# Designs tried in a protein design chat: VH-VL binders against f4iux6r469to655. Part 13

Target 1, 187 residues: f4iux6r469to655
Amino acid sequence: RLLQRLPGCVSRDLIDQLTVEYCYLNSKTNRKKLVKALFNVPRTSLELLAYYSRMVATLASCMKDIPSMLVQMLEDEFNSLVHKKDQMNIETKIRNIRFIGELCKFKIVPAGLVFSCLKACLDEFTHHNIDVACNLLETCGRFLYRSPETTLRMTNMLDILMRLKNVKNLDPRQSTLVENAYYLCKP

## First folded at step 22 (VH-VL)

Design c5
Fold by ESMFold2 at other seeds, fold request of step 23:
Structure c5 (fold): chain C 187 residues (1-187), chain A 120 residues (1-120), chain B 112 residues (1-112)
Amino acid sequence: as target 1 above (187 residues)
Amino acid sequence: EVQLVQSGAEVKKPGASVKVSCKASGYTFTDYYIHWVRQAPGQGLEWIGWIDPYSGGTKYNEKFKGRATLTADTSTSTAYLELSSLRSEDTAVYYCARDRFEGSEWFDYWGQGTLVTVSS
Amino acid sequence: DIVMTQSPDSLAVSLGERATINCKSSQSVLYSSNNKNYLAWYQQKPGQPPKLLIYWASTREEGVPDRFSGSGSGTDFTLTISSLQAEDVAVYYCQQYWDTPTFGQGTKVEIK
């Protein structure tokens, strides 16, 4: 079926062509199948997230349940895992938060959800939450910083991030991650 | 569709071991943990532990540490619970269940259950 | 471990009447950072595995009838069946997923 081509869409043109072809499969069953396939993107193929987000944005006006189902699944995944410290596989958390960030840049995820995720990571700024916060900022932080509607809130969040870096005595790897994320947002 | 199909009922003597299988289909086996939960006849639910089929990592309820072993075979999409040093109070239906999200610890699909009877 | 305590242990309710099941946790399962209660409800009919009804304390799983609703926060939670049907005869369990999963002891619902 067309869903088998999804992992091979490594360019704008490839995902756009698949999106056009998928428009002919506008049934509730096929829309649910697409959402499941998008959500289950391989953890090792993060480069696909922007293309998948582009497909969702293209379909959003005519298939409104696709973005709503996907965003709900991603939000539930984030909330289920944000406080779990005994998880050894950080790759799933990074996939989750980068997908949320990409969808935010395509105006599918509202900025309020992104700020809620960031706040949750900053409220317990230890372990994987440091890496998750930095990955979120690397994905959509500059976008939110440069947008007039969200600049002030993003600035406040970045100030909190740097205060936590200075207080929490992070190891060198995480300290560098925080600095890189900060200066990507405010070059 | 997502299915978890468990092995058949077992009758064991005290001191023996039992190995229950749970074959998964309809989803990517390595994307979700498999949990094990048991229910003694007429009693409530008791969580045993989980296995991450991707990494082989496990977590156990403290009550079962040292007696329970969780494994997974990704080539057959099958999870296993082995429980050793069986006692009569281990008589229960043993369920496998899939967590909703990898590590979330709440369950959307359950196997049909495997009755293990421990009797002299 | 977080201890989950349900009340009553059993109840009998006439068809079409309201059934109310309570669940208390030994510590809060509300995460203040996201305002989510890490609590699920399951239905187990005789001879069947449990079936997920509700998660996040009040969100119904897909396909669960509207007569099932969840409420409460922190340490105190309620499952309500607004109009009991014959098919609702079952044992109901609450379960927290804030840390190591634990279940309430169950509440058996019967037709009066």
Scores: ipSAE 0.754, ipTM 0.887, lowest interface PAE 1.3, mean pLDDT 92
Fold by ESMFold2 at other seeds, fold request of step 23:
Structure c5 (fold): chain C 187 residues (1-187), chain A 120 residues (1-120), chain B 112 residues (1-112)
Amino acid sequence: as target 1 above (187 residues)
Amino acid sequence: EVQLVQSGAEVKKPGASVKVSCKASGYTFTDYYIHWVRQAPGQGLEWIGWIDPYSGGTKYNEKFKGRATLTADTSTSTAYLELSSLRSEDTAVYYCARDRFEGSEWFDYWGQGTLVTVSS
Amino acid sequence: DIVMTQSPDSLAVSLGERATINCKSSQSVLYSSNNKNYLAWYQQKPGQPPKLLIYWASTREEGVPDRFSGSGSGTDFTLTISSLQAEDVAVYYCQQYWDTPTFGQGTKVEIK
C-alpha cells in the first residue's frame, strides 16, 4: 500500500510526505520491504532516483540499516555485472550506477565506492562499461570535482577517461557521450 | 515471498520431448533471468541455460544447444524449458532458479524441481 | 569452461567438530579490478533444491548460521562448518560465476 506510492513521488514534497508516513512503520520487516522497493525502482523512471535517495537520507539517522542494506545490494549488483558482456539490458546497469551516484550526492554512498566503480569501468573500457562510466560521471562527477577532498582524484579519473577515448577508437555516439560527461564535470 | 513453482513429474519415451514450466511470483518477472539446472540421480548439478524474460534473449550450455529451448511468457510470469530428442541419460530432476541480479549467474531462489524420467 | 573440483567426495565428522570442504577451480575466479572471488557455496538436503550459503567466496547469505564460513582466493577455496550439527547433514556444492556457471561434483557430509 504505502510502497505502491513510491513511483508517484515526482517532487520533493511528495517524497517527504511519504517519508513521514513511513516513519510510523519502523519494524525490521518493513525496513527490508522498503529497501527492496527502492532497489527495484522502474528502469523507465530514473528521475525518481534523486527522490528515493532523499528518502533514504532522511531515514538514515533513525533507521540505519536502510542505507546499509541498499548500498550493499547496489554494490553487489555492480560487481556481479561489470564483466558480463552477454548481459542484454544496459538499462539495468544504468539504473544501478545512477542510483549509486545519487546516493553519493546525498552522502549515503562514500566517494570511495564511486571511484571503485569508475576504476572498474575504466580498467575494461568497452561495451556497456563506457556508457556506465559516463552515466556515473553525469550523475555525481561535478559534485566530486567540486568537493575539495575528492577534486584531485576526480581530475585524474577524467584524464584517464579522455586518454582511453583516444586509444579505444570509440564509435561517434560513445565518443560524444565521453566528451559530454567530461565537460559536464569540468565545464 | 519470492516463489518458483514448477510443473509436475513427467515420464517420457526416448525420442520424445518434454516441456517443464516454472511459475514465478513475489517479484517483477522481467527484472531477473531464469536459469535451468538439472541433476541426474545420484549426480551433481549441471547448468542448462538462462532466459531473459525482458528481451527474450537466451544462452545455452553447449552440451544442450540444439536440443534445449528456453522461453518465457510475461503475461503469466512463467518460464519454460523444452528438451527434445530425449535419451535415457536425460533422466534427472530439472530445477529453475532466479539469479541474484539480472545476469549475475548465481542463484538465490530455486523451484522445487521436476523429475523427468526417460524410459522404455 | 571452468572446471570445479571438490575434495573430499564425502566425509564423516563427529557432532560438534569441524568439517572442512575444499574446492579448486581450473582457472582463477578472482577479478583484480574489484578484488572479488566469483564463487558461491550451496547446501542440498535430500529431496530439496540447493540452498545458497556463501557468495563472494566468504560472504554469508542472510539467515545462514555463523558456523558456516568460506575462505580462499583465486583457485583454492574452503567451506568450513565450525561445529557440525545434525541438520548440517547434506551435500555441499561450490559454484563459480565468473564465466558460464559450473558446479563442483559435490561433497557429502555425514555425522560419525
Scores: ipSAE 0.783, ipTM 0.895, lowest interface PAE 1.1, mean pLDDT 92
Fold by ESMFold2, fold request of step 23:
Structure c5 (fold): chain C 187 residues (1-187), chain A 120 residues (1-120), chain B 112 residues (1-112)
Amino acid sequence: as target 1 above (187 residues)
Amino acid sequence: EVQLVQSGAEVKKPGASVKVSCKASGYTFTDYYIHWVRQAPGQGLEWIGWIDPYSGGTKYNEKFKGRATLTADTSTSTAYLELSSLRSEDTAVYYCARDRFEGSEWFDYWGQGTLVTVSS
Amino acid sequence: DIVMTQSPDSLAVSLGERATINCKSSQSVLYSSNNKNYLAWYQQKPGQPPKLLIYWASTREEGVPDRFSGSGSGTDFTLTISSLQAEDVAVYYCQQYWDTPTFGQGTKVEIK
């Protein structure tokens, strides 16, 4: 099946070729299967998220339910897990937030959703949520900082992040992660 | 299609143990927790616990801690509930259920249920 | 644990009429950070496992008919069946997923 090839699409050309081939399978059941396959990208293969987001962006004009279903699933996943402590694998939360960030760069996820996710992580600044926030910023923070419509809001969020780092007892890895995320967005 | 297929009905004596299986298909088994919920005859639903097949981690309702053991076998995509020191009050239908998102604790697919009857 | 209390325990409604089921939690299940209510509704037909109807208190699961709707916030929630059909005969449960999952005791809906 074509969906079995998704994990092998490690380049722009490979994902574009698969996208073209998938257009010939345009039915509601096939679109649902594609969304589920995209959502369940392996946690060990985060490099695929940009290519999956490219596929979604390419299909968006002709198959509008694909981006809407995927974004709905990702947002619901984020909200379901954001307050959960260390009872689950952080890798799932990182996959979730990086996918949201990639889709934002492809104009599939609106910036408002990204800021809502970031705010939630800063409001409850747990061990997991620090990593989630930093991964989000590393994925799409500079993109949002450079956009005139979102520069001020991103600046405010970065300031809050840095203040929280200064008042919390972060281990060296997380302290470095916060600093790297900050300066990546605002050189 | 996502399916959770449970083992057949069991009849047990008080003091015995029971092990109920839940075989998953139609999705990647390690991407979702499996929860166990029971329903005594004519009564509502009671959450027992969950297992994360990816890590092997578990969480139990305090009512069942020490008696319930949740395990998973990723090679067969099967989750198990073992309940020991059975009493007549443990007579119930036992369901496995998949959470909607890994750790979300609400459930989009349920097994057909396994009746466990405890009587002397 | 968060205690979930439903009312009424049973309800008889004529075909095509509105059925209303209430659910009350012992503490708020609204997360102020995202403004989401961590509340789901399930339908359980006789001899079958529960089926998810509503999550986030008001969001309908795919494939669930438009006659099912959820409302409420904080501690008080309502499931409404706007025009009861024969296939809607079931027991309905609310469930919170803010903390350790707990269910309401159920509301049996029957045709009058």
Scores: ipSAE 0.656, ipTM 0.856, lowest interface PAE 1.7, mean pLDDT 91
Fold by ESMFold2, fold request of step 23:
Structure c5 (fold): chain C 187 residues (1-187), chain A 120 residues (1-120), chain B 112 residues (1-112)
Amino acid sequence: as target 1 above (187 residues)
Amino acid sequence: EVQLVQSGAEVKKPGASVKVSCKASGYTFTDYYIHWVRQAPGQGLEWIGWIDPYSGGTKYNEKFKGRATLTADTSTSTAYLELSSLRSEDTAVYYCARDRFEGSEWFDYWGQGTLVTVSS
Amino acid sequence: DIVMTQSPDSLAVSLGERATINCKSSQSVLYSSNNKNYLAWYQQKPGQPPKLLIYWASTREEGVPDRFSGSGSGTDFTLTISSLQAEDVAVYYCQQYWDTPTFGQGTKVEIK
C-alpha cells in the first residue's frame, strides 16, 4: 500500500515518486490517513521529516486540507506539552519541533507559528524547552535569519536566547547546544 | 481505528486485589500514555494515574499511591491497573484512556470500562 | 491539585432550548505564553465512557455538532448547547489539563 512506503522514502526522488502516485487517491478519507501517517513518523527517523515536508508542500496547492490538518496537529501537540515537566520523552518533543521547522522552510508553517513556539520555550527556559528551542533554531533558524521579513525578529530572539544562557546556569551540554544553535543562525 | 478493550467485570472481597487489563490496537502503543480513571456509582470521574509504555514511567494521584500499580506489556500492547487492599468505596467502573498527545493529559479514546464490585 | 467546580449539578431544559453549564477552576488554567486555556469538556451518556467534546476551552472535537460551544477563560468556563436535542441527555464534565488532571463533579442534563 502506498502509506507503507513512507518510511522508505529516504531521497528526494523516492518521496516525489510516491507523492505523484498518491495524487490518484484524492478522497477525504485518504487525505486524513496520509496526515495521520505523516504525523506518526517514528521519533527515531528524523531524517524523514524534510522529505515528508516536501510531500506536504507538493500536495498543498491541490489538497489544502493536508497541510492545515497536519499543522494543526503539530501545533496542538506543541501547546499540550510545552509546560509539562513530567512528560518523559524528549524525543517526541524534538520530532514535533523539527517537523514544524521543516514545514516552515517549505512555507507550509508560517513564521509566526515558529516564533510563537520559540517564545514559549524562552518564556520558560528550563528542562526540555532548552533542547526544543535549540532544535527549532538548528532546523529553520538560519532560514528565518536570512529572510528579510523575519531577520529583525529572529535577531531579537537570538539575543534573548544568549542572555538566558548566561543567566540560567545551564549545564555544559545545554550551554554548548545553545551556543551551537546561535552560531548556526548567525555564523 | 483506535480501540481500547478492557477485561471483564470483577467481584472482590474487602482486602483483596484486582488487576484490570486494557488492550490497545489501531495505533503505536508506545507513542501515548495510558491513563486510568474511575467512576463510583452515581459519582463523577476520578483520575488514578498514567503509565508511559515507552519508558515504563508512571505517575499516581496521591490518593492511590501505595495501593495502585500501573504496568504495561509492550509485547501484547496491554496496560494494567492493579489496586490492592480493596474497600467498599473502591466499587466503581474503571476506565483506561489514551491521552491525545504523549503526556498531554487530555483524552481522545476511552475503554468500555470495567466494573469492580467490592462486597463483604 | 486544581479543583474544578461545576454548576448546576443538574439541569432540566425543554427540547430546542439553550442549556448552559458552568465550570470554575480553583486556579487559572490560562497559559499566558500561548493564550491557551487548558480546559476540556466531555459528554457521558448512561452506560458509556466519556466522549471528548471540546478542548482548548472552545475548540470542537471532530464530529461534534455545531450546537455545542465552549467559552470562557482563566477560571470561568461555560459549555452551551444552543438547541437541546433528545440525544444530548447526558452528564457533562469539565476537565483541566494544565496540571494533574482533575474533573468537575458533573452536570446532568435532562429534558424538561
Scores: ipSAE 0.809, ipTM 0.908, lowest interface PAE 0.9, mean pLDDT 92

Design c5
Fold by ESMFold2, look of step 22:
Order: structure tokens, then sequence, then C-alpha cells
Structure c5 (fold): chain C 187 residues (1-187), chain A 120 residues (1-120), chain B 112 residues (1-112)
């Protein structure tokens, strides 16, 4: 019943209130149900990802299996889909990578996972992977560029991205998307 | 909590067609592909194809292309396999299965199976 | 399509002893970019649908007993049942999901 309210949490106050109420339901079964509900965020409701990430960050200190389970599910989803080219539906891949990026900004997803996802997209820079890489960078790329511990690695990845743009036959939409992602990170 | 419930056994003559249903519950039907896999008596598993209920897109094992038709009805959360021009070698248990992630092509939940017998 | 070949086709194992099932793919199912093997194992008991045991070649699905383990990489994979129980009598299938799904022919495990 509390989990049915998740899609309605369209503000910081709403997600914070639900988070407080959820703390009274701290059992292993309830934590698993919460993770599944967070993972199944509607693909049409990407604005919820930051609020869901906020809830996870708030709960992480006392319910460490919530972030670990969610991150594992998102990573498994990314890896399951990164090579697949028969799918026309990009929205699931965008939801996945934006959630990973939001969780990175909330310090739930480690930067290493983000760089691993980005590297995988750059290694096979075609099809949906171009859009996925750009969406990841738009979500957390500037955060990683401005963080001293990750600036150098982010810079190297951005250089690889631009090199690939120059040598691949990108359509105008994807070429513009790559340039926009690059300059959002390094204005 | 996730369940895939299939329609009952069918007996058909060669040349006929059969339509097997798979009703999904306990999850958002349009978030996952439904796959169809068959198993002839005493034999192994053979993948038939998938349907994406979200887009209506399909992919078929080349062996079945032209005879198998996969559909989905999102209003009833039900996937269907229709197999036409039946032959005796089509006698099998037909399973529906949900992929773990949309398009991942490995399966965490399976229906109970539907026996289709093709005999003259 | 990637052909999956299991060996043996059947084996008989005494209760409490180790059962070893091999699976070989006609081409690598290892993705070097993420170092993941796109390989799953399923258990099928008589009259039942298959049940997922292992994914990513070595990761146990939730609720699967510790006696089941998967290993291998690239083209050569192994499912091991460390101490066979009566309830483990089943046919076991490997399945690759790197490309269009294909299954091994199955390995029947019986009690000796």
Amino acid sequence: as target 1 above (187 residues)
Amino acid sequence: EVQLVQSGAEVKKPGASVKVSCKASGYTFTDYYIHWVRQAPGQGLEWIGWIDPYSGGTKYNEKFKGRATLTADTSTSTAYLELSSLRSEDTAVYYCARDRFEGSEWFDYWGQGTLVTVSS
Amino acid sequence: DIVMTQSPDSLAVSLGERATINCKSSQSVLYSSNNKNYLAWYQQKPGQPPKLLIYWASTREEGVPDRFSGSGSGTDFTLTISSLQAEDVAVYYCQQYWDTPTFGQGTKVEIK
C-alpha cells in the first residue's frame, strides 16, 4: 500500500514523507518489495528517477541492502541489453541509464560503474548505445567532470566520445546529441 | 507473485492451426517480452520467438517463420501463439516465458505448458 | 545461430556425490567489454516447466541451493551439483543469450 504511492511522489516533500512512513516497515520482505517497486518505475515517468534516488540515498545508511539490490538489478539490466540490436524500444534503456546516472549523483552508484557502462557503449558505438552514452553524460557527466577524483577519467572518456563521433557515420540527430553531451560536461 | 497461466491441452489434425494463450499477472505486462519455447515428447527445448507487448514487435526462429504468429492483448495481459499448417512433428508442450529484463532473452518465469497433440 | 552442445546426454550419480554437466557453445558468449558470459542454466523436473538456476554463467538465482554452481568462460561451461540430493533428479539445460536464444540438448541426471 505505501508502494502504490511511489508514482505520485512528484516533489521532494512527497518522497521525503513516504520515506519516513516506510521506515516503520523495515523488514527484509518489505525492503525487497521496495527495491522491485523502485526498479519498475514507469518508463513514461523519468522525472521520478531523481526522487526515487533521493529515497534510496536517505535509506542507504540504515538499510544497506536496498541500494545494493537496486544497483545490482540496474547493472544486470544494462549488461543484458547493451549488445542487443533487435529492439526498437529505446525507452527502457534510457530509463535504465538515467537511473544509474541519478544514483551516481546521490553517491549510491560508484563512479566506476558509470565509467564501465560508458566504456561498454563506446566499445560498440552504434544503434541505441550512442543515445544511451549521451543520456548518461547528460545525467551525471558534469558531476563527474567537476569531481577532482574523476576529472581525468571523465576527460579521457569525452575525448574518446568525440573521436568516435568523427570516425563513425552518425546521423545528424545523434551527432548533435554527442556534441551537446560533450559541451554539457565541459562548457 | 509473477504468474503465467496458459490455456488447456489441444488435439489437432494435420493442416489445422492452434492458438495457445498465456495470461500474465503480478507485473506490468508491457515491461517484458513474452517468449515461446516448445518441447517435443522426450526432447529438448526449442525457442520459437518473442513478442514485445509494448511495441507489438516480434522475432521468430527462422524454422517457424511463416507458420508461427505471436500476438499480445494488453487489455487482458495475454500473449498468444498461433501455429498454422500443423504437422505431427509439431506435437509438443508449448511454454510461454518472461524474460528477466525487457529484451534480455533469458527467462525467470515460465507458464505451466500447453500440450498440443497433432495426430491424424 | 550459436549451437549449444551438452555432455553427457545422461548420467547416473549416487546420492551425496558430485554431478558434473558440461556445455560447449559453437562461438564465444563472453562479451569482453563487460567480461560477462551470456549463459544460463535451467533445471526441469518431470511434468514441470524449466526453472532458472544460474545466469551470467556462475550467478545463482535467488532461492537456488548452494550445492549448485556454475563455472567456465567463453565456449566451455560447467554446472556442478556438489552433493546430489533426491530432489535434484531432473534434466538440466544450458542456454545462451548472447544472440538469438538457443538451448543445449539437455542432460538427464538420475540416481545411481
Scores: ipSAE 0.772, ipTM 0.896, lowest interface PAE 1.2, mean pLDDT 92
Fold by ESMFold2 at other seeds, look of step 22:
Structure c5 (fold): chain C 187 residues (1-187), chain A 120 residues (1-120), chain B 112 residues (1-112)
Amino acid sequence: as target 1 above (187 residues)
Amino acid sequence: EVQLVQSGAEVKKPGASVKVSCKASGYTFTDYYIHWVRQAPGQGLEWIGWIDPYSGGTKYNEKFKGRATLTADTSTSTAYLELSSLRSEDTAVYYCARDRFEGSEWFDYWGQGTLVTVSS
Amino acid sequence: DIVMTQSPDSLAVSLGERATINCKSSQSVLYSSNNKNYLAWYQQKPGQPPKLLIYWASTREEGVPDRFSGSGSGTDFTLTISSLQAEDVAVYYCQQYWDTPTFGQGTKVEIK
């Protein structure tokens, strides 16, 4: 089926072509299969997230269950993992939050979800949550900072981030990661 | 379709070890933890531990006093539970289960179970 | 570790009647940062592995009939079967996933 080609869509043209071909397979069963395939993007292939998000955005107006199902799965994943400290591999959390951030730039994920995720990471600003917050900001922070309806809230969150950096005992890697994320949003 | 298929029933003597396998299919094996849960006859569920097939990391229920060993073979998409120094109270059905999200510690798919009987 | 206590231990209910199962945790499983209760319910039919019914205390897993509902928050939770069917004869377990997983002792539901 066409879903086996999904991991190979490493360009805008390739994902757009697959999206067009997929439109001929529009059924409830096929839409569920697509959502599962998109969610299961390889954790080693983060470059695919923007292309997958592009496909979702293209299909969203005509196939509203695709974005709604995918966003629900990503939110459930974030909430399941945000408190967990025993997880060895941060890559799953990074894949999750970058996908949320990419979908936000395509107007699929509402900004409110992004701010909720960021707030949760700042509320428990330790361990993997530092890296997750910074990756979210690297992905969509500047977009939200430059958007009039979200500028004030993003500015407030960035202020909180920098205060936490100064108060918490961050190692040099994490401290640099926070600074880089901040200045990517607010150069 | 996600499936977890476990090895067949085992009969063991007290003091022996048993190794139960759990073969996963229908998903990326390294994207989810495998948990082990046992159920003695007529009793409830008891969590044993998890393994992260990606890193090989593990976590154990303290009650097993270092007798349980969890491993995974990514080349065959198979997780293993080894339980040593078996006692009659270890007679149970042993289940493997996939967590819903990697490290979430709640379970969406379960194996069929493997009966381990410990008798003298 | 978080101790999960269910009541009753067994319950006999007539077909079509409501069944109610209670679960209490020894400490709160509500995370204030996201307002989620880290609690799941499983059904185990005779001779089968457990099956996920409910997560986040009240969210039905895909394919679970509407007659199953979960409620409660913090330390007190309820699974309700609004109209018991013959196929619902099973043992039901609550499970917290806030910390190291622990299960309730189970509640057996039978037809009266």
Scores: ipSAE 0.785, ipTM 0.898, lowest interface PAE 1.1, mean pLDDT 92

